VHH binders against 5'-3' exonuclease (pol). Designs and how they scored, part 16

Target 1, 302 residues: 5'-3' exonuclease (pol), of Buchnera aphidicola subsp. Baizongia pistaciae (q89ad1)
Amino acid sequence: MIIYKKNVNYLLIDGTSYLYRAYYAFLKFKNNFNKPCGAIYGMLNMLRSMLLKYPYSNIVVIFDSPQKTFRNELFIPYKKNRPKMPNDLKEQILPIHHIIKHIGIPIISIPHVEADDIIGTLATKLYKKKYFILISTNDKDLAQLVNIHIHVLIGTSNIVLDESKVKKKYGIIPKLIPDLLGLMGDNSDNIPGVPTVGKKTALILLKTFGSLENIYNNIEKIPKCLIKKAKTIYNNLHTYKKLAFLSQKLATIKTDINVNITTKKIKMLPPCTTEISNFFLHYKFYNWNKLLKQGLWLKNCK
Below, E stands for the ipSAE of ESMFold2; O stands for the ipSAE of OpenDDE; V2 stands for 0.75 times the mean of E and O plus 0.25 times the DockQ between their complexes.

## First folded at step 4 (VHH)

Design b33 (framework vhh_6fv0_2)
Fold by ESMFold2-Fast, scan of step 4:
Structure b33 (fold): chain B 302 residues (1-302), chain A 125 residues (1-125)
Amino acid sequence: as target 1 above (302 residues)
Amino acid sequence: QVQLQESGGGLVQPGGSLRLSCAASGFTFSSYEMYWVRQAPEKGLEWVSTISSSGSTIYYKDSVKGRFTVSRDNAKNTLYLQMNSLKPEDAAQYYCARDTYYYDSSEGEWYFDLRGQGTQVTVSS
């Protein structure tokens, strides 16, 4: 929509999410020496679509740190079920950083910090300055950041989640998403939750009591609120209370990390056309180079 | 504890050669992209070269391509810059740096989480 495109001051890109999507979508793409380069192709295509859709926004790309975070210190199994970044993907990161910088897009990656926490902190700082922020990600957990000035764009799609759309999609308001995950867990991140408590049960409890804290303040009333397996669920909530709050903490995106970046330093810069052209010729992006020479690579041809 | 120490700078005549070294300590050097940047008097930091953690992907500033060669020895925690056919415009304080998360071309500055004290390169007759 025109309104969203005009009003978005900052577009925060979940770079790690884009990177993995590009890599797995183009596994068979290889350079002249039979080395994989699909992440480079896919990443540029996705970023170009965002530049064309949001021409008035300052775009910032945020990447995960490969190093252990506070969540790994808090709970050793956290994300241990996820595969390590492939070495061939790791070697594509520098070319991607190189081209992104020459397009004029700031890149942020902080040692020992997850991209989600950088995004959460940066979005919150910008929100306090009354800017409108759009977060582009396929990670459902980032929906917890949604408020009147922070919206989530699902990947490179046209679907934007505001507060009402988050409530429709997840069954709860954004600020309660960590509480939902505290109860039901999240298998993708090895967040345990409470055994036998699934999404439907968690939503009933949260709609009835309002928060994880209020569920436990009213734990004796829980058997009356559930229509099935109430005694088992009650017993498990009582037994695994510490695990529920640990799971909530693991699912909560930090908005208070030390990010000493000024708004001046995260604005987009003019593209370095010469270096972009050299990059396109190296990877044989001849059609993109043709558009670039005509001043049309970053302009929508409508 | 975490530090970078540059060495190898000096005075050379135009057309001369110089080899810079950067010794890293206090961190897992082999896990980080490394950078060479330079600063001439009264000018901002200028990016010169980048090398991936493994050393297999390398980028150079256009004006130094074919003259400069960056390399690294992860077993020795050392980064190198071989400079050939030096020109007067190459005269600057040279720094090695770890990780960048911002580049501001409007100010001529790069932001690094770690950089050394630098080594001076002078090119004159």
Scores: ipSAE 0.006, ipTM 0.385, lowest interface PAE 9.7, mean pLDDT 81

Design b34 (framework vhh_6fv0_2)
Fold by ESMFold2-Fast, scan of step 4:
Structure b34 (fold): chain B 302 residues (1-302), chain A 125 residues (1-125)
Amino acid sequence: as target 1 above (302 residues)
Amino acid sequence: QVQLQESGGGLVQPGGSLRLSCAASGFTFSSYEMYWVRQAPEKGLEWVSTISSSGSTIYYKDSVKGRFTVSRDNAKNTLYLQMNSLKPEDAAQYYCARGDTYYYDSSGEWYFDLRGQGTQVTVSS
């Protein structure tokens, strides 16, 4: 079944990804007192766009925890190469949470849990109840969650990724993306992978053997299927087997986090127009306040 | 050893004032948003106030605006709530909570990972 806009039951927003995109897109946006409010404006602009495009969906915003996750305990270097959140973005987080609440959008953040794992768990629970879910994120790794009821919208693209489009874009089916990263690594997250195994070699191995586990179950066949550098690849796969499975585990999004969230608790509430208006006046968003008073700011959600 | 300990509650007459304190230990207090929440008898947990990690952004529940003032001293790892013009409806167990876990759902309730044992505020008339 093709998922149309009217058939999306839940829109799960990667709030942390949205924060960084909004911040860098509107870096020079300031109020009358030269205080940065670009992330606030950008976040609202992006959320408003989603509310207008998916007026019948329940929108939920999910944020990262600032604490160490299970991945940091498994591998200390995990994401340590990521820069710290800028101070002027930190000062915008609380206003963003405040306005999202008054728009009527549920917010989820869990200590020691990455937004990706909350999204993966929530999408899987909703999928098992036969709902259709769209995930909006800048993180391409969330493509691993894609199935017949879960689709992903990545970045500023209007292209929704289903299983076919994931396979075309990444060269592999969604469920094998963690296996791909287990072999080739991911420099952006400090996931090591196997030395000398790049994307091309990893894709050949996965297309031939089907999974990381099956590659290792058939390791003696690797020199026969990969003529060029086969001996070196065999030796490194054998030597770095533990790193390959560690890398796969670090790249795998959890779908089994213990969260007591019911479908009733993730339904949108009617917007609090008075508090939204007060917020717009405080930040000098006069054009949005004018639209709000005319009933046009969230026209399709009223 | 991660802990939050509230103090300063007590019995006060309507129109009176109390100053609540929350001592934080075992974590980098200056890195976290902090919350004051309360629970009245026979009612659910109710959000009262939020303060950003730097103290620059503050929010209040509508019914306490102009009467309550939240502040923090990052050098002393302490959160404060100055409560003025207290009303009988303000009588509750008051908790401070760390803002690293929150969930705001369609019931309008908040939950927090780390909160203290609370301090009781009684307003008698």
Scores: ipSAE 0.022, ipTM 0.427, lowest interface PAE 7.2, mean pLDDT 82

Design b39 (from s86 with S31D; framework vhh_6fv0_2)
Fold by ESMFold2-Fast, scan of step 4:
Structure b39 (fold): chain B 302 residues (1-302), chain A 124 residues (1-124)
Amino acid sequence: as target 1 above (302 residues)
Amino acid sequence: QVQLQESGGGLVQPGGSLRLSCAASGFTFSDYEMYWVRQAPEKGLEWVSTISSSGSTIYYKDSVKGRFTVSRDNAKNTLYLQMNSLKPEDAAQYYCARDTYYYDSSGEWYFDLRGQGTQVTVSS
């Protein structure tokens, strides 16, 4: 199925991903004082861009819980050295939630659950109802959710990733991305993988054997493969087998978490124009307030 | 025990004042945005105010703005609502709630933790 702007039924926003991107983008700007509360402006600018680009979509913003997740229980080092949220960003969170609610966008956050798992579960529920879902995130790992009705935009890319584009970009089909990360690891989340096994070696192994499980079911055949340093790779895979499967489990997004959210419950409400205007005036977003008064902030003039 | 306990409700005449308190336990209070919500007889849950984790940002329902003041003491794990110039329409069960960032399309704000509430009655 080909998904175009008019065919997207649900746009799922990785809110925590957007929040940090907005914060760090404005943190590096000269004359930051000309953009009061950079994360607030950046977050709204990115959300506005998506609303204008996908005007007929139901839009939902998903945030991480501040609490530890099952991955932290499974592997103590998982994101362990992550610094606490900067105070400047913490001070902008309530304003961001407040304005998103008044724009009429549903917000979801579940205690002890990562945004990725909420997104994965919600996208799967919507897919089973034959809706078309676009996920907007900075997290490449969400590409593992891609199927005929679930597509992903990663980072500032304007390219929608379907199954064929995921395979072209990552060298592997979506469902095998956790297997790829089980082998090569992921430094951003402190997922270890198999030491000395990089992306190139991991892709060769997955293309030859099909899955992490099949690699280990055929481990005795690895020294006979057309892989440079096959004996060394065999020894490392054998030594770090438990770490590979742990890394795969850590990289696997849950699609079956217990969320009592129906496909019709998460709809946009009419925007509260008065509260949005008050918010824009408070933060001196005068151009946006002018567009809002003209009915153009969430719509193009044309 | 993750818990919120409200107190300070009572009966007052129109124009009177009450101070509500909410004692939090079993979690890091200073990490959470806190809410005051109320429910009048035969009505749904109504948002009253929100305060940021640090206490620096506060939002009020329009009808209570200028009359109600929300504050928090993170050292004491306590949330407060000072209610002045009380009106009959302010009569309700008042609840303290911890924000989980859940908001559904029905317009009702959902919380992972809410106290038992404290009753506020305004009549002559």
Scores: ipSAE 0.343, ipTM 0.670, lowest interface PAE 3.1, mean pLDDT 82

Design b42 (from s86 with S30D S31D; framework vhh_6fv0_2; at its last look DockQ between E and O 0.01; V2 from the best seeds 0.00; counts 0 for: pae E 15.8 > 2, placed apart)
Fold by OpenDDE, look of step 5:
Structure b42 (fold): chain B 302 residues (1-302), chain A 124 residues (1-124)
Amino acid sequence: as target 1 above (302 residues)
Amino acid sequence: QVQLQESGGGLVQPGGSLRLSCAASGFTFDDYEMYWVRQAPEKGLEWVSTISSSGSTIYYKDSVKGRFTVSRDNAKNTLYLQMNSLKPEDAAQYYCARDTYYYDSSGEWYFDLRGQGTQVTVSS
């Protein structure tokens, strides 16, 4: 287990990932408030944890947009297997946004843009400025962004993926993760990949040829590289070439989204303790309100 | 074209009332939380009120609680701000805005869509 770095300049939080994790983790959360608030509580709990763990980092929370994205246009079945957001979770979105903003954490949500692409773009921009970026997410696909200045934290755990860990986990370097997913597909996002090509086969091919493009440039050599189902795999690679590259494209996080986000704009603000207190009282988070009044809830207030 | 258009501003005496309206067009209005913000002379943009897409959740700046009421009519794609018991410190350019997505170190909120604003003046 890699210990997290405290010298993180920017902590980019996958807010959507946090949201769902919080929601399911606190389904049985009992509060005297009549409306569902488990996701709210969970989100705050997770964010507080991060604030305490990374007191000197600029934290940014990025959320998905409910609108269609370019991936939906490219591939209609994309993420169609995902269930719709439950109504009781949907009702908690605005309160979550409200409280996060008053805590002083910047929120980024862009219509028709996935959170991953915002994260990728922002991380890349910050990387170019020589900052160290930690991405906190439960989506392992973001590991493709990992380099010497960008690491991925698995949720709120202490598990950090650097390049070495990514290679160990996936069996391939970060930059080839989209290629891997292009071949084997990704069921979670309903990315098809190439039929009959599994993870093992995909890894063999990528290790042998170095990239999806090179695999196809050397497609005639594939039967010699595979022991099992070589002919079938060869035929499928030929037949589904377009699908493989489409799948790769779908799995590739964009790093060049045109967004007007600067380091100045994503700077954390001092918390509005009055609004935070009102929020805690409204949801009957009395213990947190007490801590807030004592100056113990937010220790890294800037 | 995606746009917001405010109206209803004007000159009132202290203790007076105004009702602001914001007409939305070019997007699915009922999918978005909406905001009222204001900017007084030589001050930054400040948050006034937030209302959820359905109108079921509402927040107010403390200084306007009990005096201002935000509402929306999704069928008419219109956002409202009823302002009662107006004070001189309420004088500002008032804007309706959609879905703020960030703010900077100055404390100013930024929105992906904001109207041209309507001027509210409170004077004897």
Scores: ipSAE 0.339, ipTM 0.716, lowest interface PAE 1.7, mean pLDDT 90
Fold by ESMFold2-Fast, scan of step 4:
Structure b42 (fold): chain B 302 residues (1-302), chain A 124 residues (1-124)
Amino acid sequence: as target 1 above (302 residues)
Amino acid sequence: QVQLQESGGGLVQPGGSLRLSCAASGFTFDDYEMYWVRQAPEKGLEWVSTISSSGSTIYYKDSVKGRFTVSRDNAKNTLYLQMNSLKPEDAAQYYCARDTYYYDSSGEWYFDLRGQGTQVTVSS
């Protein structure tokens, strides 16, 4: 068993991103009534892995709400290209909420607020109190939150992204990721960006001028390394300036959402082993139930 | 407008039955898990049942298991609570609720949307 011994005060889990990954990874898992349960299994497997790797942290799971957000008001096409949640996945949400609560893990979902904005706001509030936060997600956009107290774990890897590693992987410091997306766009979320400006061009511009605002303040000084495309890039930056700033705004994770949560309210509670056992038996997770009865499901083997 | 409206409460003798209804409007009803919660005079809000968006998964408070049945009709945007073998302890204001915010460590209830409630009285 691999044990990560980093002392993390809070582990914030992007529940919605892991829910989708678990669903697609375990499509063929079904219960006694031929109903899908793969997302339930996959989510529990991930949560167990995190509990074992970060035994000294307070874990919080954050989920998206079904309601439209402020980004949908700013730009109607925002995320409209994403398919609706499959009905088989929707049916697993209540069991997942049920088991997470009985494990003793707090769950947060706020009407009209994306999980990313809840995570950004909560992480920012906690680091201002000098806590160290790890964000676990499959969404690379959360790397924009990285600072000396906030680190990001992408997927189930053992590699944690700090500021240096974000700069190495993405070619830019965390604070400038919204500016990068303002230029290049993000097709997965229908964020338009500037036509013909891709990641390579956007990185050159940001490294040269420092920010989206400063690029536009210095638009006449487009770098010589873009000379064969410089006129086209200049013309499109000028023409699509409003889209660039709209795209930046859509890509920026909010850190000022009204979240009335204290550290005491997001503290983990003791697990209800009886209800966890009943749950494991219902879904035929017999090996996990054996480990639970031995006191080993939430602890590494000696 | 986003609303929940309960009906079907009333006075019943111990051992009697009542069927509560909750009409939802102004939102996509089948995107949400729904709750029945109740509050007796001078007591806190008490969870009774939760039903999944499709109606396939239902959780009940231990004291109502086998006596209460929750169901939903997504085509009619309506949630139901069938209450059988009613006891004096079941007397309360019953609320239909939609919850996108759950608060676990404090024991505090927070609902995104809750109706005005319907009164259930169990008496001789």
Scores: ipSAE 0.473, ipTM 0.773, lowest interface PAE 2.2, mean pLDDT 83
Fold by ESMFold2, look of step 5:
Structure b42 (fold): chain B 302 residues (1-302), chain A 124 residues (1-124)
Amino acid sequence: as target 1 above (302 residues)
Amino acid sequence: QVQLQESGGGLVQPGGSLRLSCAASGFTFDDYEMYWVRQAPEKGLEWVSTISSSGSTIYYKDSVKGRFTVSRDNAKNTLYLQMNSLKPEDAAQYYCARDTYYYDSSGEWYFDLRGQGTQVTVSS
């Protein structure tokens, strides 16, 4: 028997979700000046883990911008329920950006564009070039991008989600996730959906009719035996049709934004070892500096 | 118990047809994308086709597009390859695979072959 495995060509990292994960995992870390440095340490730890695990992959980190996006203009309450970034996390962002660049990992952020849309556009562009892409994020909505060459790691899971695993985990195939959210909404992003339509009902409707558009084209054919409270749900589907399609639009990741970025612009650069060492010494990451000098912090697999 | 068994190969004239089967057991078949791969004498493994777990997304090697059709029956845990308009260059040992997904940065596909394969021979 011959064992063959394919490798990830591009690893797209949702940098904002990594920041928050690192921050909350290491809340007690402080530097010599009693200032928090846990997000710096945690971010580096997670990025190093990915560099070691995917040594042949071209890694790119994508951050949200602070500016409003088209979704905020389309629906003012969009994401308004989210807490503001803690001030001690804000203080760690610039050092994190500097060290990522010194490691040689490109950072992408575009004013007025959400990281999800940058990731969706880059993943689709690379997929069309026959590359295989892994997206690492805390955002479950990115699962809508999954296909045969685009996979996702969600949260702290070590399990790579392909189409079948997305279907098993979320109850629907990836391309229908925006339709699901159009019906049930999404409290984390303040996306309303259709009142009284929850996940169970939305899944039944989508499995029966195939899409949000088909549900509405066949709204008269929703039989009482398919769903509980059919009369209430029928009335709410009819009354809140525009809200359902607005919610679907808010939940749909754009794959066609003008990023003006070629594959050369997202190519990793050689690390600046001197600057990395200076950074590690400044933050008293002495064990990492020792590994760096031994050539073991950034392993180069051949 | 993870097992893949290929069958349906044989001898056919150019322009003929064959239908290959891959019987799967020991795992939840409908959780996985499946692949067809072939190996001609003194050649490396060649990817032929990919089918998603639901069967909704399908890819073919350019040289077989329009002639080969991959399908699956998740109720029977079986993968199929219908091969029409067979050419001498299609002659190979054919394998199905479950475990392969990551694309090598060199552009190579890597496959875990579990079965013995099934031989397809094309000659007049």
Scores: ipSAE 0.000, ipTM 0.127, lowest interface PAE 15.8, mean pLDDT 81
ESMFold2 (binder alone), look of step 5: mean pLDDT 80; pTM 0.798

Design b44 (from s86 with S31E; framework vhh_6fv0_2)
Fold by ESMFold2-Fast, scan of step 4:
Structure b44 (fold): chain B 302 residues (1-302), chain A 124 residues (1-124)
Amino acid sequence: as target 1 above (302 residues)
Amino acid sequence: QVQLQESGGGLVQPGGSLRLSCAASGFTFSEYEMYWVRQAPEKGLEWVSTISSSGSTIYYKDSVKGRFTVSRDNAKNTLYLQMNSLKPEDAAQYYCARDTYYYDSSGEWYFDLRGQGTQVTVSS
């Protein structure tokens, strides 16, 4: 783990993923004014963990835009099944941005662009410059970006997905994850997929034909390859072909968006200890303030 | 066309007051955090205040706390800065800004949209 941690040039944090995890982990945390501050505390706790585990990495936090994205234009129901962001969480976003800035961590958010597409584009740009990138996220869809220089860390855990581990976990190589989701759908994002095609059927089809495109190029061979419900699956693949390709497109992370950020601009800056201390005192994070004044908030030495 | 347009600047004596306005058009104003930043002659761009999309959370530069009040009217797509007890060091070009990208704690600010500014002069 030590060797791996020393070799990570950039740690790209899925800030939206962290934000929701922090919010639900600390729902009952409130400040002196009876206002929720659980997402603030949880986000800082998670970021502190990453700063301690990856001290040699340039850490960047990426957040979703609240505006409609190209996926919403392609398919109106996309992510409409997700509940509206709680007001208690919305009120914590600005404090979180404020403290992250003073810790010296760059923040990126682009209007009308999902964090996933910013992460995919940045990781691809950095990969082309031969850097090693770790993406910290609880969103399994980001595993599609995994290659020799891009790995996925599951949240703040010690579990890192390289190409081999993605293939073991998902049953297919990273680049085929959009094809898998094109077939089976993704209920969490309201991606429809093909009716009656679940993960097992989708994996058999992808292992047999190699891609969504090749499945449809060989559609007449499907009844011979799938004994269980082969006729029903064949009929639904034929009927819902447009929906399968739409679902694949919705599941595909863009790696080519216009991100006007240089490698020098995504370098960490020295922390503003005075502003961090003021923030900790305001939210009554007294133990963290004590560690901060001792130079130990970002160090494992007690 | 996405645009921010500041107004309300002028010449005021020390201890005086001014109210700056920023009219937003071409985007959904109520979905964005907004910023007031200023630049004095031969000085860098300086952050003054930030207001959340709802208007419920506000941050101020220490030197303006208690003297400046930022507010917004989402129905009118307008951002305001009420400046009281103005000091000579407050003299600057004041800009309304929408920041959606990179933040730099060294004082470098990256804005995807900024207005043309309004000049505030404080003379004794």
Scores: ipSAE 0.066, ipTM 0.528, lowest interface PAE 6.7, mean pLDDT 82

